# Designs tried in a protein design chat: VHH binders against ATP synthase subunit gamma, mitochondrial (ATPC). Part 21

Target 1, 283 residues: ATP synthase subunit gamma, mitochondrial (ATPC), of Arabidopsis thaliana (Mouse-ear cress) (q96250)
Amino acid sequence: ISTQVVRNRMKSVKNIQKITKAMKMVAASKLRAVQGRAENSRGLWQPFTALLGDNPSIDVKKSVVVTLSSDKGLCGGINSTVVKVSRALYKLNAGPEKEVQFVIVGEKAKAIMFRDSKNDIVLSVTELNKNPLNYAQVSVLADDILKNVEFDALRIVYNKFHSVVAFLPTVSTVLSPEIIEKESEIGGKLGELDSYEIEGGETKGEILQNLAEFQFSCVMFNAVLENACSEMGARMSAMDSSSRNAGEMLDRLTLTYNRTRQASITTELIEIISGASALEAAK
Key: E = the ipSAE of ESMFold2; O = the ipSAE of OpenDDE; V2 = 0.75 times the mean of E and O plus 0.25 times the DockQ between their complexes.

## First folded at step 7 (VHH; framework vhh_8dlx_2)

Design a8 (from e05 with S33T L109E; at its last look DockQ between E and O 0.81; V2 from the best seeds 0.00; counts 0 for: grease 25 > 24.2)
Fold by ESMFold2, look of step 7:
Structure a8 (fold): chain B 283 residues (1-283), chain A 124 residues (1-124)
Amino acid sequence: as target 1 above (283 residues)
Amino acid sequence: EVQLVESGGGVVQPGRSLRLSCAASGFTFSDYTMHWVRQAPGKGLEWIGNIYYSGSTFYNPSLKSLVTISRDDSTNTLYLQMNSLRAEDTAIYYCARFPKYYSWSGTRESFDYWGKGTLVTVSS
């Protein structure tokens, strides 16, 4: 093993350490850019839950699982977790006269689920984070889903941000206007709307549709922001671990370098002495 | 090769009805949600409505009472029935297909295939 080889390895490890530290800083900056908006978007749809009901276990004929994932990796278990939950929801909701379909957002969940679930995927969208995340952009995505995917219930699967070291797999459910109206006829708070005089000429069905569309866009906006925060937090943690591992490897290489250097100095000194002795003997 | 061809356009008097058709080929028509979109002279695109792969429909609220979308999966044909036509309904009418897989672009309409359109002129 030569001193040059060890030195070259040390240079490579130091470069890796610098790159992972930079990636951690970029992820931290991106997290700051979206974290406040994610927190502020929590509760956008809470008042509508009181009106529209919150029955995530309701038995419906057509469930659509919206799986939110990242386009880039190196973010821990963010993507495998949402795939696992989405597959569990498929098993739970599939059955006689019951259909489950997937809408996939993000390249990583798409890549995983294309292997065994392609026939159940009705929509797949990638590169959502190429633009700044704002309500207007996510509302367009929500409209795409609404206008192209038929559902009785949407099950939105994402990672809710807790901290840079923790995320919480979460499922949010949005019901179709038809299911909401059926539930209101049996009973519940939505029937209270019928007791009010509403100007403007809209029917109960039109009001329910507008409310459900707004609920979906708000839930999607929060879910996309939460998942982006969780991705950046998980990436920060992964990059921090990689930088520490690089530092430990650099420490070990430094020990090897010093040992190799000492052996090389000793060998050179022996050769100088031996050469001088051979020169003296030749005289 | 995916192809969408609209037909049935022409000149029609106000108050009359008209049915447009869209012949689809080159893909499994029954698997896709199909849409009708129109563009009046000097105006942007206006979404009319859709018909899901199941046969259910969803309409632009401003046009709900005036239009009906249907499909015949045995002939791969999409239909738009328009009633009580007005001068403001003068437009080029397009059928469009929404893709199953796409990259986000930030635009509302992410249709991957369009027909060439059929002109409807509502005049006396």
Scores: ipSAE 0.591, ipTM 0.804, lowest interface PAE 1.2, mean pLDDT 83
Fold by OpenDDE, look of step 7:
Structure a8 (fold): chain B 283 residues (1-283), chain A 124 residues (1-124)
Amino acid sequence: as target 1 above (283 residues)
Amino acid sequence: EVQLVESGGGVVQPGRSLRLSCAASGFTFSDYTMHWVRQAPGKGLEWIGNIYYSGSTFYNPSLKSLVTISRDDSTNTLYLQMNSLRAEDTAIYYCARFPKYYSWSGTRESFDYWGKGTLVTVSS
């Protein structure tokens, strides 16, 4: 191996190290920006859970799995995880009289799921993180989903942020107004809805629809933020690891370079000495 | 080329019913969820409702009692039945298609195709 080849490789590895370090810092900055928002958003869906309950095991005919993923890669296994959970939900909720469909948010999950589940995908949205996310924007996304996907239950799959090195796949369930009404009639936690006075001339159905829509928006908002945090955390970790690996590689290459250089010098010296000796012998 | 062409608009008296049609062409109509939206003079776009590819419908709660959306996939036609029309229902009515796959823009204008609209005027 020539010294030049080793040098070129060193340069490449050094560049990788720099890039990954920079990416880590960017991810860190973004995480700081979104983490507080994610935490604050956790309170938005809580009232709904208190009011409507959380029943992820509810048996319905039409389930829609909303899979939240990143648009960009280099974020570890967060995307594969949500896809895995989404597929599991599909299996759990599929049956002869049951339909399960996917709404995919993010390019990475789309890329994975289109390969084997294309027929079950009813909606795919990408480039969600192109702009800073706010409630208004996510609300629009939620509205798009609601207006274009029929469901009895929405099952939102996302990575809840725990730490830079840990995320928790989470499923949140939002029920359709019809299902809410049915559950209310049967009794249970949803029966408490009857205790609320309806004002403004709205029908119970209208109220339930509004509540469901609002709930979904809130849940989606939180989920998107949590997922963003998880993405940034995972990316930080991945980039840090990559940078360290690059550093180690660089160290190894440096040793190789030095050895190669020394060998070359030695060879050159031997040649010179041999040449000199030959000349002397010829005299 | 995808085309949506609304028809059936006109001047109607209050309390009357009107049925609008939207003729779709250039795509597999049966695979798409279709929407009705309207725009009253000086007001923004108002979503009326949709019909899923399954035939199920989803309506604006404020308009649910007054409208019925249906579709005929054999003729690639979307319908909007409006009953008990009021002056406030005066608007241009549009049919629109929502894409199955799209890049999120952050705006409410996510429909990929619109008709030109048909004017409905409710006046005594």
Scores: ipSAE 0.833, ipTM 0.943, lowest interface PAE 0.6, mean pLDDT 91
ESMFold2 (binder alone), look of step 7: mean pLDDT 82; pTM 0.819

## First folded at step 8 (VHH; framework vhh_8dlx_2)

Design t1 (from a8 with Y53H; at its last look DockQ between E and O 0.82; V2 from the best seeds 0.73)
Fold by ESMFold2, look of step 8:
Structure t1 (fold): chain B 283 residues (1-283), chain A 124 residues (1-124)
Amino acid sequence: as target 1 above (283 residues)
Amino acid sequence: EVQLVESGGGVVQPGRSLRLSCAASGFTFSDYTMHWVRQAPGKGLEWIGNIYHSGSTFYNPSLKSLVTISRDDSTNTLYLQMNSLRAEDTAIYYCARFPKYYSWSGTRESFDYWGKGTLVTVSS
């Protein structure tokens, strides 16, 4: 095999190694920018959970699965995982007199789910990450969903960030204001608001509506931040693995190059020696 | 082409009721959540409420007791019933459609099609 072919391959592998190292560093920088906010957002709603109750397995007629995915690839199994969980939730919640629809965030889940689930997709939003991820921006997205998608329960599917090498597929459930009001009255949890002074003259129903909207905004904010962190972590891992694989390939190509070059020199010497021997024998 | 045409606006006395219509064409009306939005002179846009494809409604809390949104999918028509009109209700009233698929822009104005509006003037 020619030394030139090996050298050309070594050049291309070295370039790939450099590119993947750079992509790892960019993902690491982006991860540092959002990681603390994602971790801090995990508890935004916890103080109010006792007030509204927690019944994620409640049987409802209209379930909407909100699938959070990335707009860009090269992030391992982040997007395929949320699609698998979303499909599982569809199977679990579909049935006679029960409807399941999808809200898709991100290009990657959209591309996958358009192939077999297009008729069940009620809303699809792309390019969320092109703007800074702050509470105000995500609350506008949450408002778009609330005002345009009818639901009894929203099942938000995302990858909770654990580490650069681990993410946890997670489902967070948010109930519609109507369902929360009904469950709270039955469960008696919201009756404790009667014992507190309520500023501003709002009715109990108005307070519940505002709390439900706030809950959804907070849960969405956390879910979006978590999934962004998991995307960056998975991209770091994928790029690190690609760089190591390129390095190992470069090592093997270097050995092949040296062996090929040595064989070429040896062949030249053998031809010179053999030619000299043939000239001596021809005397 | 998608068209939304509001009608029923005009001058009305305080305390009266008024029903606005929005004729929709160029799309499958029954597939979309439809909205009413208004803009008073010198003010920003104010969302009034929506109606889902099922007929369920969701209203701006400040207007909930004063308005009713309905739809007739057989005639592709959206309605806004307003009661006990006040001078503060003087505005241009728009019907609007929310897109099913869109790219995030970072703003609250996500409607892809608007009517040209119908002016309601509440004065004596």
Scores: ipSAE 0.592, ipTM 0.806, lowest interface PAE 1.2, mean pLDDT 83
Fold by OpenDDE, look of step 8:
Structure t1 (fold): chain B 283 residues (1-283), chain A 124 residues (1-124)
Amino acid sequence: as target 1 above (283 residues)
Amino acid sequence: EVQLVESGGGVVQPGRSLRLSCAASGFTFSDYTMHWVRQAPGKGLEWIGNIYHSGSTFYNPSLKSLVTISRDDSTNTLYLQMNSLRAEDTAIYYCARFPKYYSWSGTRESFDYWGKGTLVTVSS
């Protein structure tokens, strides 16, 4: 191996290390920007859970799995994880009299799921992560989903942010007004809704619809932010790993370079000595 | 080419009923959720309701009692039945298609195709 070849490889690996380091820093900056928002958003859906309860195992006829993923790659296994959980939910909720459909958010989950589940995808939305989404924007997304996807239960699959090195696949469930009403009749937490006085002339059904829609928007908002944090954390970790690997490779290449250089010098010395000896012999 | 053509609009008296039609062409109609929206003079767009590809419907709560949306997939036609029309219902009515796959713009009304609209005037 020529010294020049090794040098060129070192240059290439060094560039990779620089790029991944830069990407790590960018991800870190983005994480700092979104983490506080994610934490603050957790208070938005909590009152609904308190009011309506959490019924992830509810048996319904029409189940919709909303899979939240990233648009960009290089973020480890975050997207494969949400897809895996989404597929598991499909299996758990599918049956002869049950329908399960997918709403896919993000390019990466779309790319994965279109390969084998295209017929079950009713809506796909991409390019959401260009800028941090605010509540108004997420509410538009939520409205789009509600107005275009029929459901008894929405199951939102996302990665809850724990730390830079850890995310937790999470499923949040939002029920249709009809299902909420049915559950309330059976003695669920919703029975308490009947104790509230309805003001303004709205019907119970209208109130439930508004609550469900608002709940979904809040859950989606939190989920999107959590997922964004998780994405940035995962990307940081991935880039850090890549940078370290590149560093190790550089160390190995440096050793190789030094060996190659020494060998070259030795060869040159031998040639000089041989040449000198040949001249002496010719005298 | 995708086309949506509304028809059935006109001048009607208060209390009367009117049925609007939207003829769709250039795509597999049965695969799409279709919507009705309207725009009253001097006002913004108002969403009326939709019909899913399954035939189920979802309505604006403020209009639910007054409108019925249906579809005929064999003729690629979307319908809007309006009952007990009032002066406030005067508007241009549009049918619109919602895409299955789209890049999110962050704005409302992410319909990918619209009709030209049909004018409904409710006057005594």
Scores: ipSAE 0.810, ipTM 0.932, lowest interface PAE 0.6, mean pLDDT 91
ESMFold2 (binder alone), look of step 8: mean pLDDT 82; pTM 0.826

Design t2 (from a8 with Y113V; at its last look DockQ between E and O 0.81; V2 from the best seeds 0.72)
Fold by OpenDDE, look of step 8:
Structure t2 (fold): chain B 283 residues (1-283), chain A 124 residues (1-124)
Amino acid sequence: as target 1 above (283 residues)
Amino acid sequence: EVQLVESGGGVVQPGRSLRLSCAASGFTFSDYTMHWVRQAPGKGLEWIGNIYYSGSTFYNPSLKSLVTISRDDSTNTLYLQMNSLRAEDTAIYYCARFPKYYSWSGTRESFDVWGKGTLVTVSS
């Protein structure tokens, strides 16, 4: 191997290391920007859980799995994990006279799931992550889903942010007003709703509808932010790993370069000495 | 070409019923969730309701008692039945298509196809 070939490889690897380092820094900056928002958003859905309970195992006829993924790659296994959980939910909730459909958010999950589950996808939304989403924007997304997808239960699958190196696949469940009402009749937490005075002339059904819609928007908002944090964290980790690997490769290549260089020098010296000796012999 | 064409609008007296139609062409109608929206004079767009590709419906709570949405996939036609019309129901009525797959803009309603609208005037 020529010294020039090794040098060119070193240059390439060094460039990769620089790029991944830069990407890590960008991801870190973005994470700082979204992390506080994610933490603040956690308080939005908590009151609903307190009021309505958490019923992830509820048996319903129409189940919709909302899969939240990233639009961009280079973020480790967060997207594959979300897809895996989504598929598991499909299997768990599928059965005779039961329907499970997918709403896919993000390009990466779409790319994965379209290969084998295209017929079960009822809605796909991409290019959400150009800018940090605010509540108003997520509310529009939530409204789009509600107005275009029929459900008894929405199961939102997302990666909850724990740390830069850790994310937790999470499922949040939102029930339709009809299901909420049924559950309340059976002795669910919603039985307490009847103790509240309804003001403004709205029917119980209307209130439940508004509540469900608002719950979904809050859950979606938190989920989107959590997922964004997880994405940035995962990307940081991935880029850091790549940078380290590149560094190790550079070290190896440096050794190779030095060996090759020394060998070349030695060869040149031998040639010079041999040439000199030949000249002396010819005299 | 993908197209939606509303029809059935006109002048009606209060208390009467009216049925609007929306003819779809240029796409597989049965695969899409369809919507009705209206715009009253001087007001913004108001969502009326939708019909899913499954045939189930979802309505604006404020209008639920007054409207019924249906579809005929064999004729690629969307319907809006309105009962007990009031002066407040005077508006241009639009049918619109919601896509199954779209890039999210976050700034506008996500309908990708609109009809030209049909005018309904409720007057004594």
Scores: ipSAE 0.788, ipTM 0.920, lowest interface PAE 0.6, mean pLDDT 91
Fold by ESMFold2, look of step 8:
Structure t2 (fold): chain B 283 residues (1-283), chain A 124 residues (1-124)
Amino acid sequence: as target 1 above (283 residues)
Amino acid sequence: EVQLVESGGGVVQPGRSLRLSCAASGFTFSDYTMHWVRQAPGKGLEWIGNIYYSGSTFYNPSLKSLVTISRDDSTNTLYLQMNSLRAEDTAIYYCARFPKYYSWSGTRESFDVWGKGTLVTVSS
């Protein structure tokens, strides 16, 4: 192995280290830009859950799993985790006279699930993060889902952000207005609305529809922000690991370079001494 | 060739009813959620409602009592029944298909196939 080959490898590894450090810093900047918004959005739907109910185990005929994933890779296990949870939900909710369909957000989950679940995918949306993620944009996506996917229950699968090294796979459930009405008749909470005069001429059905649409928009907004935070945190960790690995490789190459260089100098000195000895013997 | 062709528009007196048709070709009609949208002169697009691939419907709340959407998957035809027409219902009526797979654009117009439209004029 030549000294020049080792030096050329060192240059290549140093360039990789520079690139991965830069990618880490970009991910860190993007995470700071979105983290506060994700944390602030976590409680948006809590008052509506108290009114509309929270029954994630409810038995329904038509379940739709909304799988949130990234469009770009290099973010650890973020995407494989949501696919695994989504497949588990499929098995849990499938059965006689029960239907499970997928809505996929993001290119990475789409690529994985097209292999073996294509017939169950009713909707797939990519490049959500190309535009600024605000409530207005995510509410348009929520509207697309509501108006094009028929469901009794939506199971939204995402990675809730805890820290750059910790993400929690999370499922949020949203029920259709029809299911909410049926459940409230048993529980009595929504029946309290029947006792009031409602100004503006809205019916109970219209109120339920508006509340369910707003709840879904809020849940989706939080889920999208949480998953974006988890993606950036996981990308930071992956890039940090890559840059450290490059640094360790550079250290090993430096040691190899120094040993190779010293061995070459030693060999050259032995040849000079041997030549001088041959010259002395020839005298 | 994927296309949608609306028909059944025309001039109608107030209080009358009208049924619009949308003939679909070049795709598996039964797999798609289909929509009706209208545009009054000088106004933006107004969503009327949909019919899911299952046959269930969902309507704009402001129009719920005035419209009925149906489909016939054996003839690949989408229908819009409108009742008790008023002058404010004068518009170009479009049928539209929502894609199964799309890239997020950030716009309200996610439909990938539109009909040419059919004009409904409600003359007083």
Scores: ipSAE 0.600, ipTM 0.806, lowest interface PAE 1.1, mean pLDDT 83
ESMFold2 (binder alone), look of step 8: mean pLDDT 82; pTM 0.824

Design t3 (from t1 with K100R; at its last look DockQ between E and O 0.81; V2 from the best seeds 0.73)
Fold by ESMFold2, look of step 8:
Structure t3 (fold): chain B 283 residues (1-283), chain A 124 residues (1-124)
Amino acid sequence: as target 1 above (283 residues)
Amino acid sequence: EVQLVESGGGVVQPGRSLRLSCAASGFTFSDYTMHWVRQAPGKGLEWIGNIYHSGSTFYNPSLKSLVTISRDDSTNTLYLQMNSLRAEDTAIYYCARFPRYYSWSGTRESFDYWGKGTLVTVSS
């Protein structure tokens, strides 16, 4: 192996180290930009949970799993985790009289799930994070889902952000107005709605529909922001690890370079000695 | 080529009923949620409602008691039944298809195919 080959590899590894350090810095900047909004969005729908209830294990006929993933890779296990949870939810909710469908957000989960779940994917949207996220844009996505996907329960799968080294796979459940109404007849907090004066002549059914739609928008907004934070945190961690590994490889290549250089010098000395011997023999 | 063709529009008297049709071709009609949208003169688009591939419907709350959407997957035809028509129901009525796979653009009107529309005029 020549010293030039080792040196070319050293340059390549150093460039990889530079690129991964830069990618870490970009991910850190993006995380700073969105983290506060994600944390603030965690309380947006707490009043709806108090009013509408929280029944994530309810047995329904039509489950839709909304899988939130990234459009870009190099973010550790963020995308494989949500696919794993989504597949588990499929198995739990599938049955002889039950149907499960997927709504996929993001290119990475789409690519994985198209291989074995394509017939169950009713909606797929990519490039959601191309522009900065705001509530108005996520509410349009929520409206797209509501108006084009039939469900009794939506199971939103995402990575809740804890830190750059920790994210929590999370499932948030939103029920259809029809299921909410049935559950309120069995028992619940929807009777508290009757104790308030209803403005504008709306029926109870119209009020429940509007509340469910708003709940879904708020839950989706939080889930999208949380998953974006987790993606950036996981990318920071992955890039840091890659930079460290590149540094260790560079250290080993430096040692190889020194040994190769010594071997090359030794070979040149042997050739000089051998050439001198050949000149003597030619006398 | 995906094609949607509305028909059944025309001039009707107030209080009467009217049924619109939308003939679909060039795609697997039974796999898609289909929509009705209208546009009154000088106004923006107003969503009327949908029908899922299962036959279940979801309506604009302001129109819910006035309209019924149905589909016949054997003839690839979408229907809109309108009752108790009023002058404010005068509009061009469109059927529309929503894409199953798309890239996010931020627009609120993400239908990928529209019919040319059929004009309904409610006049005495």
Scores: ipSAE 0.567, ipTM 0.810, lowest interface PAE 1.4, mean pLDDT 83
Fold by OpenDDE, look of step 8:
Structure t3 (fold): chain B 283 residues (1-283), chain A 124 residues (1-124)
Amino acid sequence: as target 1 above (283 residues)
Amino acid sequence: EVQLVESGGGVVQPGRSLRLSCAASGFTFSDYTMHWVRQAPGKGLEWIGNIYHSGSTFYNPSLKSLVTISRDDSTNTLYLQMNSLRAEDTAIYYCARFPRYYSWSGTRESFDYWGKGTLVTVSS
């Protein structure tokens, strides 16, 4: 192996190390920007849970799994994880008289699920990261889903941010107004809603619809922010690992370079000595 | 080319019914969720309702009792039945298509195609 070849490889690996280091820093900056927002958003859906309860195992005819993923790669296994959980939910909720459909948010989940679940995908939304993640924008997304997907239950699958090195696959469930009403009749938490006076001339059905829509928007907003944090954290970890690996490779290549250089020098010396000896013998 | 053409608008008296049509062409109509929206003079766009590709419908709660959306996939036609029309229902009515796969823009106008609209005027 020539010293030049080794040097070129070192240069390439060094560039990779620099790029991944830079990407790590960018991800870190983005994480700092979104983490506080994610934490603040956690309080938005809590009142709904208190009011409606958490019914992840509810038996419904029409189930829609909303899979939240990233648009960009290089973020570890966060996308495969949400896909895995989404597929599991499909299996759990599928049956002869039950329908399960997918709403896919993000390019990466789309790429994965489109291969084997194309017929079950009712809506796919990509390039979510082109715009700042604010409530107004996410509410538009939520509205798009609500207005274009029929459901008894929405099951939102996302990665809840725990730390830079840890994320928790999470499922949040939002029920249709019809299902909420049925559950209320059976003695659900919403039965308490009947104790409140309805003002403004709205019907119970209208109130439930508005409530469900607002709940979904809040849940989606939190989920999107959590997922964004998880993505940035995962990317940081991935880039850090890549940088370390590149560093190790550079160390190995450096050793190789030194060995190769020494060998080359030795060879040159031998050639010089041999040449000198040959000249002396010719005299 | 995708085309949506609304028809059936006109001047009607209060309390009357009106049926609007939207003729679709240039795409597989049955694969898409279709929507009705309206814009009253001086007001913003108001979503009326939709019909899924399955034939199920979803309505604006404020208008649910007054409107029925249907579709005929054999003729590529979307319908909006309006009953008990009031002066407040005066508007330009649009049909719009919503894509199954799209890039999210972050705006409320997520429909990829709109008709030109048909004017409904409710007056005594």
Scores: ipSAE 0.838, ipTM 0.946, lowest interface PAE 0.5, mean pLDDT 91
ESMFold2 (binder alone), look of step 8: mean pLDDT 82; pTM 0.817

